# VH-VL binders against Flagellar assembly factor FliW (fliW): the designs that were tried, part 4

Target 1, 154 residues: Flagellar assembly factor FliW (fliW), of Carboxydothermus hydrogenoformans (q3adg3)
Amino acid sequence: MFILRLFSPAFGEIEADESQIFSFPEGLPGFSHLKKFLLIRHRDNSPFFFLIAIDEPEIYFILIEPSRLLADYHVELSCEQQGLLHLSEETPVLSLNIVRIPPEAKEMIINLKAPVVFNLQEKIARQIILDADYPVRYPIPLSKVKEKADAGTK

## First folded at step 19 (VH-VL)

Design k31 (from r2 with light chain T25A)
Fold by ESMFold2, last read:
Structure k31 (fold): chain C 154 residues (1-154), chain A 126 residues (1-126), chain B 103 residues (1-103)
Amino acid sequence: as target 1 above (154 residues)
Amino acid sequence: QVQLQQSGPGLVKPSQTLSLTCAISGDSVSSREAAWNWIRQSPSRGLEWLGRTYYRSNWYNDYAESVKSRITINPDTSKNQFSLQLNSVTPEDTAVYYCARDLYESGNYYGAFDIWGQGTMVTVSS
Amino acid sequence: DIQMTQSPSSLSASVGDRVTITCRASQRINSYLHWYQQKPGKAPKLLIYAVSTLQSGVPSRFSGSGSGTDFTLTISSLQPEDFATYYCQQSDTFGQGTKVEIK
């Protein structure tokens, strides 16, 4: 049994299981030196996750699981992209998107063009730029997020 | 409004060091949502990225392989500037040199250069 | 190493024409494609980032598209101020440029 302890200025003391650690072989764009991240869900039934750099835990990203909010959003990876993530038909996969919430905003902005794709079996992940013509700046009302979260808790 | 202002000599002798400075206004050289680049342009090479310096939790540098052994890019937080030093220059280093900022949007790095300095023509000749 | 090849290298067009410039990468890169406009004696100016997103202040007559290795910049109705050289860029590599000249 192994427990990771980590201090983050944004989250304070974090205690997490090793299974929540993912290797990013090429880091994230603009953060290529950060190779290991802790993935934690905001709350049970929340579509939000936090991705926290283990070696520099003041650096984190807010991610959203778009399947709960966007019925027409589909992550289609090329065979080459699937190979980079060691994906096969039976591999459990999680796809999350970087989101920002501007101050005082009623909307959040999702990068639909470049999901972060997680191989849940091998614990590797990469940000993948999709072939589909999705926007890097897709606004969604925060009220829509609250409505879906409440429905999920029923 | 972010602006980049370049300074430095326009004539450098072969085998000497090319040295340029880029002053930043409207942003901080130590911003965790920025990276500070040098790019040059010449008829023989076109636009050529040379390297960058940036702060996240520490300072980092990335350098193009073509100049990696000769280049140094340093921040100066007290003056809010960053510099380029290119050692052992030859006439092939004659170009217009630009400083530029990377485009960041709350953790999204696109790799585009959204703000450029005015350019400095540097001639390597005796 | 990755090469970015633009087509055409130059073109002549009249005000009001539809202009299309292509950019081809020698192989697929997991990186965004960007477009710049450069006028003589000036630094390049970011026009479009992430394939199709217009930079602030860029007129809607500019558009970008493409995926994989093939990308396109389109000017739907060329204006006098659009005569310039256009560059694509992906990662740390620029295309060789496309000069758009007055016919």
Scores: ipSAE 0.710, ipTM 0.882, lowest interface PAE 1.2, mean pLDDT 89
Fold by OpenDDE, fold request of step 20:
Structure k31 (fold): chain C 154 residues (1-154), chain A 126 residues (1-126), chain B 103 residues (1-103)
Amino acid sequence: as target 1 above (154 residues)
Amino acid sequence: QVQLQQSGPGLVKPSQTLSLTCAISGDSVSSREAAWNWIRQSPSRGLEWLGRTYYRSNWYNDYAESVKSRITINPDTSKNQFSLQLNSVTPEDTAVYYCARDLYESGNYYGAFDIWGQGTMVTVSS
Amino acid sequence: DIQMTQSPSSLSASVGDRVTITCRASQRINSYLHWYQQKPGKAPKLLIYAVSTLQSGVPSRFSGSGSGTDFTLTISSLQPEDFATYYCQQSDTFGQGTKVEIK
């Protein structure tokens, strides 16, 4: 079994399975030159994920699974957008959103307009700008997320 | 408050190199939450993005295809500035040149430019 | 390379008027659309980013909408300070501009 080992200043030594590595053909906005990322769930049943740049482990993003928080949030991709990710009806997909958690903040800010969509079969991913009129800055109380994350570990 | 201050000559002869500098205040040229651009404007070509430089854990550059063979954008961390060099200029390079910063908001880049320099008119003439 | 086409290229309006400017991309791309205001002798100013989000300090009379290849900037009630040229931008490409003049 292939194991990726890397050091991130924020996380220390990380060991991960190759199945956790995703290709971002276009990178991420502002990081277009970074094409390979490691996706790690924060902890079991946590809605939080870390997306770590493999080539520059100093660079990482915090992602959240909004489906666990927002019942009315639905990621709908156009045919063209599905094509960008090689998606079919049978393709296992994970959709996560970039979240900003300011220090000592009572709320986090989620970008709902542009989820990061992962093709779990081909291990490719892209941030997709949705056609739906979602906000790029959606505030959510941190307490709600923490409660759900902690409940999943119990 | 973040400000960009441009400097450089306003007159360049054909075939010479256009050189401009953009000094940054209130932010760092090596910030992971920034990218630094050059954009020009002329009546004939409108607003035209030329390129950017930015630091993450390494330095990166993106250049417009139209000027890629002639353009260099370099950061100077010691002076907290970045520069534009455009080689082999022609009268078609006559324009107002702007330096600008990419918008970074709540952990996201959007591809927008939120801070601009004052602009520098550069005329290419013999 | 994409092309951004604005409509109209110029318009005349009066204070208090509702003004609508459209921006069309030559093809659909996975990038945000932004709007700028520019006055003579000044650099462009960011008004709206990510299709519909107002930049800090921008009055609420400005709004943006759209998806795919068609986008719109709306000024609900034109003010004297709003006479300027407006530009849309997607990726690293700008529209040709729309000049809003006083009628």
Scores: ipSAE 0.912, ipTM 0.954, lowest interface PAE 0.5, mean pLDDT 95
Fold by OpenDDE, look of step 19:
Structure k31 (fold): chain C 154 residues (1-154), chain A 126 residues (1-126), chain B 103 residues (1-103)
Amino acid sequence: as target 1 above (154 residues)
Amino acid sequence: QVQLQQSGPGLVKPSQTLSLTCAISGDSVSSREAAWNWIRQSPSRGLEWLGRTYYRSNWYNDYAESVKSRITINPDTSKNQFSLQLNSVTPEDTAVYYCARDLYESGNYYGAFDIWGQGTMVTVSS
Amino acid sequence: DIQMTQSPSSLSASVGDRVTITCRASQRINSYLHWYQQKPGKAPKLLIYAVSTLQSGVPSRFSGSGSGTDFTLTISSLQPEDFATYYCQQSDTFGQGTKVEIK
């Protein structure tokens, strides 16, 4: 089993397996040169993930699973967008959104317009701009996230 | 408030090098939350993105294919500025040149330009 | 390379009018669409980013919409200061511009 070891200033020494490595053929906006990322769940049953650049481990993103917080949020991809990710009806998919958590903030800001979609089978991912009229800035109280995280552990 | 101040000659002879500088105030050229661009505008070609420089863990550059062989964008951290060099200019390079910053908001880059320099008219003429 | 085509290239309108400008991409790409306002002798000013988000300080009479290859900028009630040229942008490509003139 291939084990990736990297050091991130924010996280320290990280060990991960190949199943957690995803290729981003186009990178991410502002980071187009970064093509490989490590995806790590914050904690068991946590809605938060870390997306860490393998080539530059000092660069990372916080992602959230919005489906756990927003009942009416649905990610619909066009056929073309599905093609970009090599998705079929049987393809296991994970959809996460970039979140900004300011220091000492009571609210986090989620980009609902452009989720990061992961093909879990082929280990490729892209940030996809949805056709649906979602906001790029959606504020959510941090207290709501804590409540759901605690409820999932029960 | 972030401001971009351009400087450089407005007249360049054919086959010579066009050189412009963009001084940054209120932000850092090496900010990981920024990218620094050159864009030009002419009646014939409209608005045309030329290239960018940005710092992450290292310095990176992206250039437009149309000028890739002739263009260099360099940051200067000591002066908090970045420059444009365009070699072997022709009359087709006559335009108003702008420096601009990428919009960074709430942890996202959008590919938009939120701050612009005042522009520099550059004429290529013998 | 994508091409961005705006329609119309120019229009005449009066203060208080509803103005609509369209932008069409030659192909669908996975990039945000943005709108700029430019006045004579000035640099372009970011108006709307990410299809529909107003830049800070931009009046609410401006709005953006669209998806795929078709996008729209709307001014609900044209004001005197809104006479300018508007540009759409996707990725590193700009539209040719739409000049909004006084009728």
Scores: ipSAE 0.900, ipTM 0.950, lowest interface PAE 0.5, mean pLDDT 95
Fold by ESMFold2, last read:
Structure k31 (fold): chain C 154 residues (1-154), chain A 126 residues (1-126), chain B 103 residues (1-103)
Amino acid sequence: as target 1 above (154 residues)
Amino acid sequence: QVQLQQSGPGLVKPSQTLSLTCAISGDSVSSREAAWNWIRQSPSRGLEWLGRTYYRSNWYNDYAESVKSRITINPDTSKNQFSLQLNSVTPEDTAVYYCARDLYESGNYYGAFDIWGQGTMVTVSS
Amino acid sequence: DIQMTQSPSSLSASVGDRVTITCRASQRINSYLHWYQQKPGKAPKLLIYAVSTLQSGVPSRFSGSGSGTDFTLTISSLQPEDFATYYCQQSDTFGQGTKVEIK
């Protein structure tokens, strides 16, 4: 399989295969010019991922898989949204949320209203704004994250 | 506290170039967390977004299709400001012109305008 | 492109009334919807972003809701200072405005 190589100031030299590359037809808000991203899981069993712009690899986002921390969070897509992502009943999907960890903060802030949804088969992705009334600023204590991650590891 | 201060002439003759400047205090025009917009408002057209300039790893511009052939928006990092040039103006370009910053919060751009300049009334007439 | 249509274009209400302003998109939007207040001679002021999130300093009598094509700004108990024109916005497109007149 092919290895993608790129340099990121935050991550150094990165080698990844093509299966980790996703096309963002509309980019992300504020970054509409960035159409291709590399998705890397932080560690095996970690809820964290990094989404790195291939054309401008100094630009990256931290994503979290919220289902491991928030049992009642559900991503429900409209028929139009499913169509934008080319989703059918059999399509494997991954849903991740943008998170910000303020400096020296004891909590992280998650955008639950607008997950980034990945079509794992066609390798396309899009940030989707849910119909459900979820907040765009949802704080979670970092201690809760460590607790869940450790349980999944050990 | 971020503030936007506009300057420029309020009267422009038809076929000339409208030129406005927006000075930024409390933030940087080259902030990766910002985008800098021009929006105008007239009784006949309401609020109309014209374009933006922003820095990420490079400088980018987005322009509204309605003015794309006539508009230029440029940053000036040495003066911490950004400008609007609108060429070949007609009386239809008479409006109050605003500069505005995009809202950025917690790693997210929402496409809202959270900080506005005071507005500059520009009349296109002989 | 997506057109944003507000309803009503204008209204008159008394202090204490519940006021509802709607914004309808010509098709489902794939962006956040925002609301602004503008008083005569002033720049618009952001009230609500991302459908329902109040901007800092905005009174809690303002609220937003909606999804898909239909969005609503509600003022639960109208105050004299709420006399203004209200605009919705998504992406680079604004609604035509709703003027709220207070007696």
Scores: ipSAE 0.721, ipTM 0.886, lowest interface PAE 1.2, mean pLDDT 89

Design k34 (from r2 with light chain I29L)
Fold by ESMFold2, fold request of step 20:
Structure k34 (fold): chain C 154 residues (1-154), chain A 126 residues (1-126), chain B 103 residues (1-103)
Amino acid sequence: as target 1 above (154 residues)
Amino acid sequence: QVQLQQSGPGLVKPSQTLSLTCAISGDSVSSREAAWNWIRQSPSRGLEWLGRTYYRSNWYNDYAESVKSRITINPDTSKNQFSLQLNSVTPEDTAVYYCARDLYESGNYYGAFDIWGQGTMVTVSS
Amino acid sequence: DIQMTQSPSSLSASVGDRVTITCRTSQRLNSYLHWYQQKPGKAPKLLIYAVSTLQSGVPSRFSGSGSGTDFTLTISSLQPEDFATYYCQQSDTFGQGTKVEIK
């Protein structure tokens, strides 16, 4: 069941249901006033997602699910950070990273230091800065993203 | 290449309004990738962030709690600049005032300031 | 509110020395820590952002590290142009500065 319709210059008319809407109590850096976002997967089998501001839908972010590309990347949250997200051992969690894909580039740039972490049960999310010494600018070739996605269709 | 040029008087009497402007070249004050800040520096308080103005789909302001009741920061799109007004000043407001732009890099805002104006020394005295 | 304490408040060093400056915050923040260099009469210059990422044009002898409430700026081999005051910043708060002077 759909509960909202909105227009985005980048995506056109969007219909979404309650399960795709997340509350960001502190917004995102540079966008602290934006408290609600719509999370949409790019395509079936795509590691990419779009995070679209509901109140200002011309504003969006591209996110990536890094799990199949970076085996050594681990999102470990402190007890305090888990508390801010209302996480317990049983809570379903999704962790995605902001990416930039420069025009004409063969690489994308991932912020590995600060994943966006989603509490899938309570529908809250935050960008969390990890203690681990991950880079905020991690380049990865787009060809490796295609290769991993194609391997899933073997 | 973005540059910030400040202007405004260097001497203000107590209880009056401190007023400064920051002219932007190489970027637009209404850029959706920017935020425009005022920061001051004094021997007693060191570096102190005062507030910012920025445009996304609307104009927004954030102000430091220490000055929130007295400060106004406004954009001027026709002149491509932004201003600082600080009301009811006292000698405690004597400082070098800087305008600065937020760092934006690879789709991320970090809360750092990568471009600064030249600074304006403002003395508040009778 | 949030306080940031730099150590030492000043130091004296020679060209070629390794210099280490620490920044301790009064509480853990969900925000990035940054470092600035400031010379007399000039605005601060962003040196390192997000703990360890060098700003464009900054020499590789500068490095940053740390997490939680404890952060470090290191200059591996001090050069004549590095004599300045260094500040850390997190969120809307700056440290009080560390002045690096010639010995």
Scores: ipSAE 0.690, ipTM 0.878, lowest interface PAE 1.2, mean pLDDT 89
Fold by OpenDDE, fold request of step 20:
Structure k34 (fold): chain C 154 residues (1-154), chain A 126 residues (1-126), chain B 103 residues (1-103)
Amino acid sequence: as target 1 above (154 residues)
Amino acid sequence: QVQLQQSGPGLVKPSQTLSLTCAISGDSVSSREAAWNWIRQSPSRGLEWLGRTYYRSNWYNDYAESVKSRITINPDTSKNQFSLQLNSVTPEDTAVYYCARDLYESGNYYGAFDIWGQGTMVTVSS
Amino acid sequence: DIQMTQSPSSLSASVGDRVTITCRTSQRLNSYLHWYQQKPGKAPKLLIYAVSTLQSGVPSRFSGSGSGTDFTLTISSLQPEDFATYYCQQSDTFGQGTKVEIK
């Protein structure tokens, strides 16, 4: 079993397996040169994930699974967008959104317009700009997230 | 408030190097939440992005294909500025040159430019 | 090469008019579309980013919409200060501009 070991200033020493490594062919906006990322769930059943740049572990993103928070949020990809990710009906997919959690903030800001979509089979991912009119800044109280996270662990 | 102040000559001879500087105030050239661009504008070519420099854990540059062979964008952390060098200029390089910052908001880059310098008219003439 | 075409290239309008500018891309891109305002002798000013989000300080009479290859900037009620040239931008490519002039 291939184990990736990296050090991130934010997380310390991290060990991960190949199943957690994703290729971003286009990188992420503002980070186009970074093509490989490690995806780690914050905790078991947590809606939060960390996306860590393998080549520059200092760089990471916080992602959230909005489906757990927003019942009316649906990620619909066009055929072209599905093609970008090599998605088929049978392809296991994970859709996460970039979230900003300001220090000492009572709310987080989620980008609903552009989820990061992961092809779990081929281990490729992209941030996809949705056609739907979702906001790039959607505030959610942190308390709601905590409540749901706690409920999921029960 | 973030401001960009441009400086450099407004007249360059053909085959020479166009050199401009953009001084940053209110932000850092090495900010991970920023990217620094040069954009030019002319009646013939409109607004044209030329390239950017930005720091993450390393310094990176992106250049437009149209000028890639002639362009260099360099940061200067000591002066908190970045520069443009465009080699072997021709009259086609006559334009108003702008430095600009990439918009970063709520953990996202959008590919937009939110802060601009005042612009520098550069004329390439013999 | 990505081409961005704005329509119209110019228009004349009066104060209070609803103005609509269209931006069409030559291909669908997985990137955000943005709108700028530029006045003579000034740098472009970001108006709308990510298709529909107003930049800070921009009046609410400005709005953006669209998806795929077709995008629209709307000024609900044109004000005197809105006479300018507007540009769309996506993936480091700009439209040719739309000049909004006084009728």
Scores: ipSAE 0.912, ipTM 0.954, lowest interface PAE 0.5, mean pLDDT 95
Fold by ESMFold2, fold request of step 20:
Structure k34 (fold): chain C 154 residues (1-154), chain A 126 residues (1-126), chain B 103 residues (1-103)
Amino acid sequence: as target 1 above (154 residues)
Amino acid sequence: QVQLQQSGPGLVKPSQTLSLTCAISGDSVSSREAAWNWIRQSPSRGLEWLGRTYYRSNWYNDYAESVKSRITINPDTSKNQFSLQLNSVTPEDTAVYYCARDLYESGNYYGAFDIWGQGTMVTVSS
Amino acid sequence: DIQMTQSPSSLSASVGDRVTITCRTSQRLNSYLHWYQQKPGKAPKLLIYAVSTLQSGVPSRFSGSGSGTDFTLTISSLQPEDFATYYCQQSDTFGQGTKVEIK
């Protein structure tokens, strides 16, 4: 098994295997030159993930699985968008959203308009801007995040 | 808080190099939460994005295809500025030139320009 | 290459009117659409980003909507300070502008 070893100023030394690496053929908006990212979960049963640039580990994103907090949030991709991700009926998919926690904040801000969608079979991913009228700035109280995360903890 | 102040000559002769500078206050040219752009406006072309420079862990540039062979945008971290050089200008390069910052919200890059310099009218004429 | 077309190119309106400006792109892009206001002799000012999000300090009479290739900017009740030229922008391309003038 190939183990990736990586130093990140925010995370220290990280060990990960090849299955946690995703190719972003067009990078992320504002980071188009970064084509490979490591996806790790914050902790067991946490709705949070980190997406860390392999070539420049100082750069990372905080992601959340919105289904854990927002039951009615649905990611519907157009035929063109499904093609860009090489999706078919049986392809396993993970959809996560970028979040921001402002300093001194009692809330976190989720970009519901543009999830990062992962093809778990081919290990490619892309940020997709949805047709649905979701906001790019959706505030959620941090207390609600803790409540849902704690309820999911054994 | 954040302000962009442009400087540079308003008259340039054909075939010469147009050079402008944009000074940044209230932010850093090396901010990983920004990108620094040049945009021009003329009656014939309207608003036209020319290019940008930005720092993540390295410096990057993106240039519009229409000017890619003639344009250079350079950061200057010691002066907290960025510059535009456009080579081999013609009268068709006559325009008001603006520097602008991209709107960035920690982890989200929208591609909008939220802070603009005051504009510099550049005339290319003999 | 991407073409962005605003409609109308100009319009005349009275204070209090509802004004709608449309922006159509030649193809669907995976990028956000934005709206700017520009007054003569001044730099453009960001009004709305990411289709429908108001920039800080922009009055709530401005709103944006749309998806795919069709987007709109609406001013629900035009004010004297709203007479200006409006631009849409997506990716690195701007629309040609819509001039809003006093009737």
Scores: ipSAE 0.705, ipTM 0.881, lowest interface PAE 1.2, mean pLDDT 89
Fold by OpenDDE, look of step 19:
Structure k34 (fold): chain C 154 residues (1-154), chain A 126 residues (1-126), chain B 103 residues (1-103)
Amino acid sequence: as target 1 above (154 residues)
Amino acid sequence: QVQLQQSGPGLVKPSQTLSLTCAISGDSVSSREAAWNWIRQSPSRGLEWLGRTYYRSNWYNDYAESVKSRITINPDTSKNQFSLQLNSVTPEDTAVYYCARDLYESGNYYGAFDIWGQGTMVTVSS
Amino acid sequence: DIQMTQSPSSLSASVGDRVTITCRTSQRLNSYLHWYQQKPGKAPKLLIYAVSTLQSGVPSRFSGSGSGTDFTLTISSLQPEDFATYYCQQSDTFGQGTKVEIK
């Protein structure tokens, strides 16, 4: 079993397996040079994930699973977008959104317009701009997130 | 408030090098939340992105294919500025040149330019 | 090469008019579309980013919409200060511009 070991200033030493490594053929906006990322769930059953750049582990993103927080949020991809991710009806997919959590903030800001979509089978991912009219800045109280996280552990 | 101040000659002879500088105030050229661009505008070619420089864990550059062989964008952290060099200029390089910053908000880059320099008219003429 | 086509290239309107500008791309890109305003002798000013998000300080009469290859900038009620040239931008490519002139 392939084990990736890296050091991130924010997280310390990290060990991960190949199942957690994803290729981003186009990188991410502002980080187009970064093509490989490590995806780690914050905690068991947590809606939060960390996306860590393998080549530059000091660079990471916080992602959230919005489906656990927002009942009316649906990620619909066009055929072209599905093609970019090599998705079929049988392809296991994970959709996460970039979130910013300012220090001591009462709310977090989620980009709902452009989820990061992961093909869990081929281990490729892209941030996809949805056709749907979702906001790039959607504020959510942190208290709501905590409630959902606690409910998921029960 | 973030401001960009451009400087450099407005006249360049053919085959010479066009050189411009963009001084940054209110932000850092090495900010991980920024990218620094050069864009030019002419009646014939409209608005044309030329390239960018940005710092993450290292310095990186992206250049437009149209000028890639002739262009260099360099940051200067000591002066908090970045420069444009365009070699072997021709009359087709005559344009108003702008420096600009990428928009960064709420952990996202959008590919938009939110702050612009005042522009510098550069004429290539013998 | 990706081409961005704005329509119309120019239009004449009066104060209070609803103005609509369209931006069409030659192909669908996985990049945000943005809108700028430019006045003579000035640098472009960001109005709308990410298709529909209003830049700070921009009046609410400006709005953006669209998806795929078709995008629209709308000015609900044209003001005297809105006479300018407008540009769409996606990735590193700009539209040719739409000049909004006084009728």
Scores: ipSAE 0.886, ipTM 0.947, lowest interface PAE 0.5, mean pLDDT 94

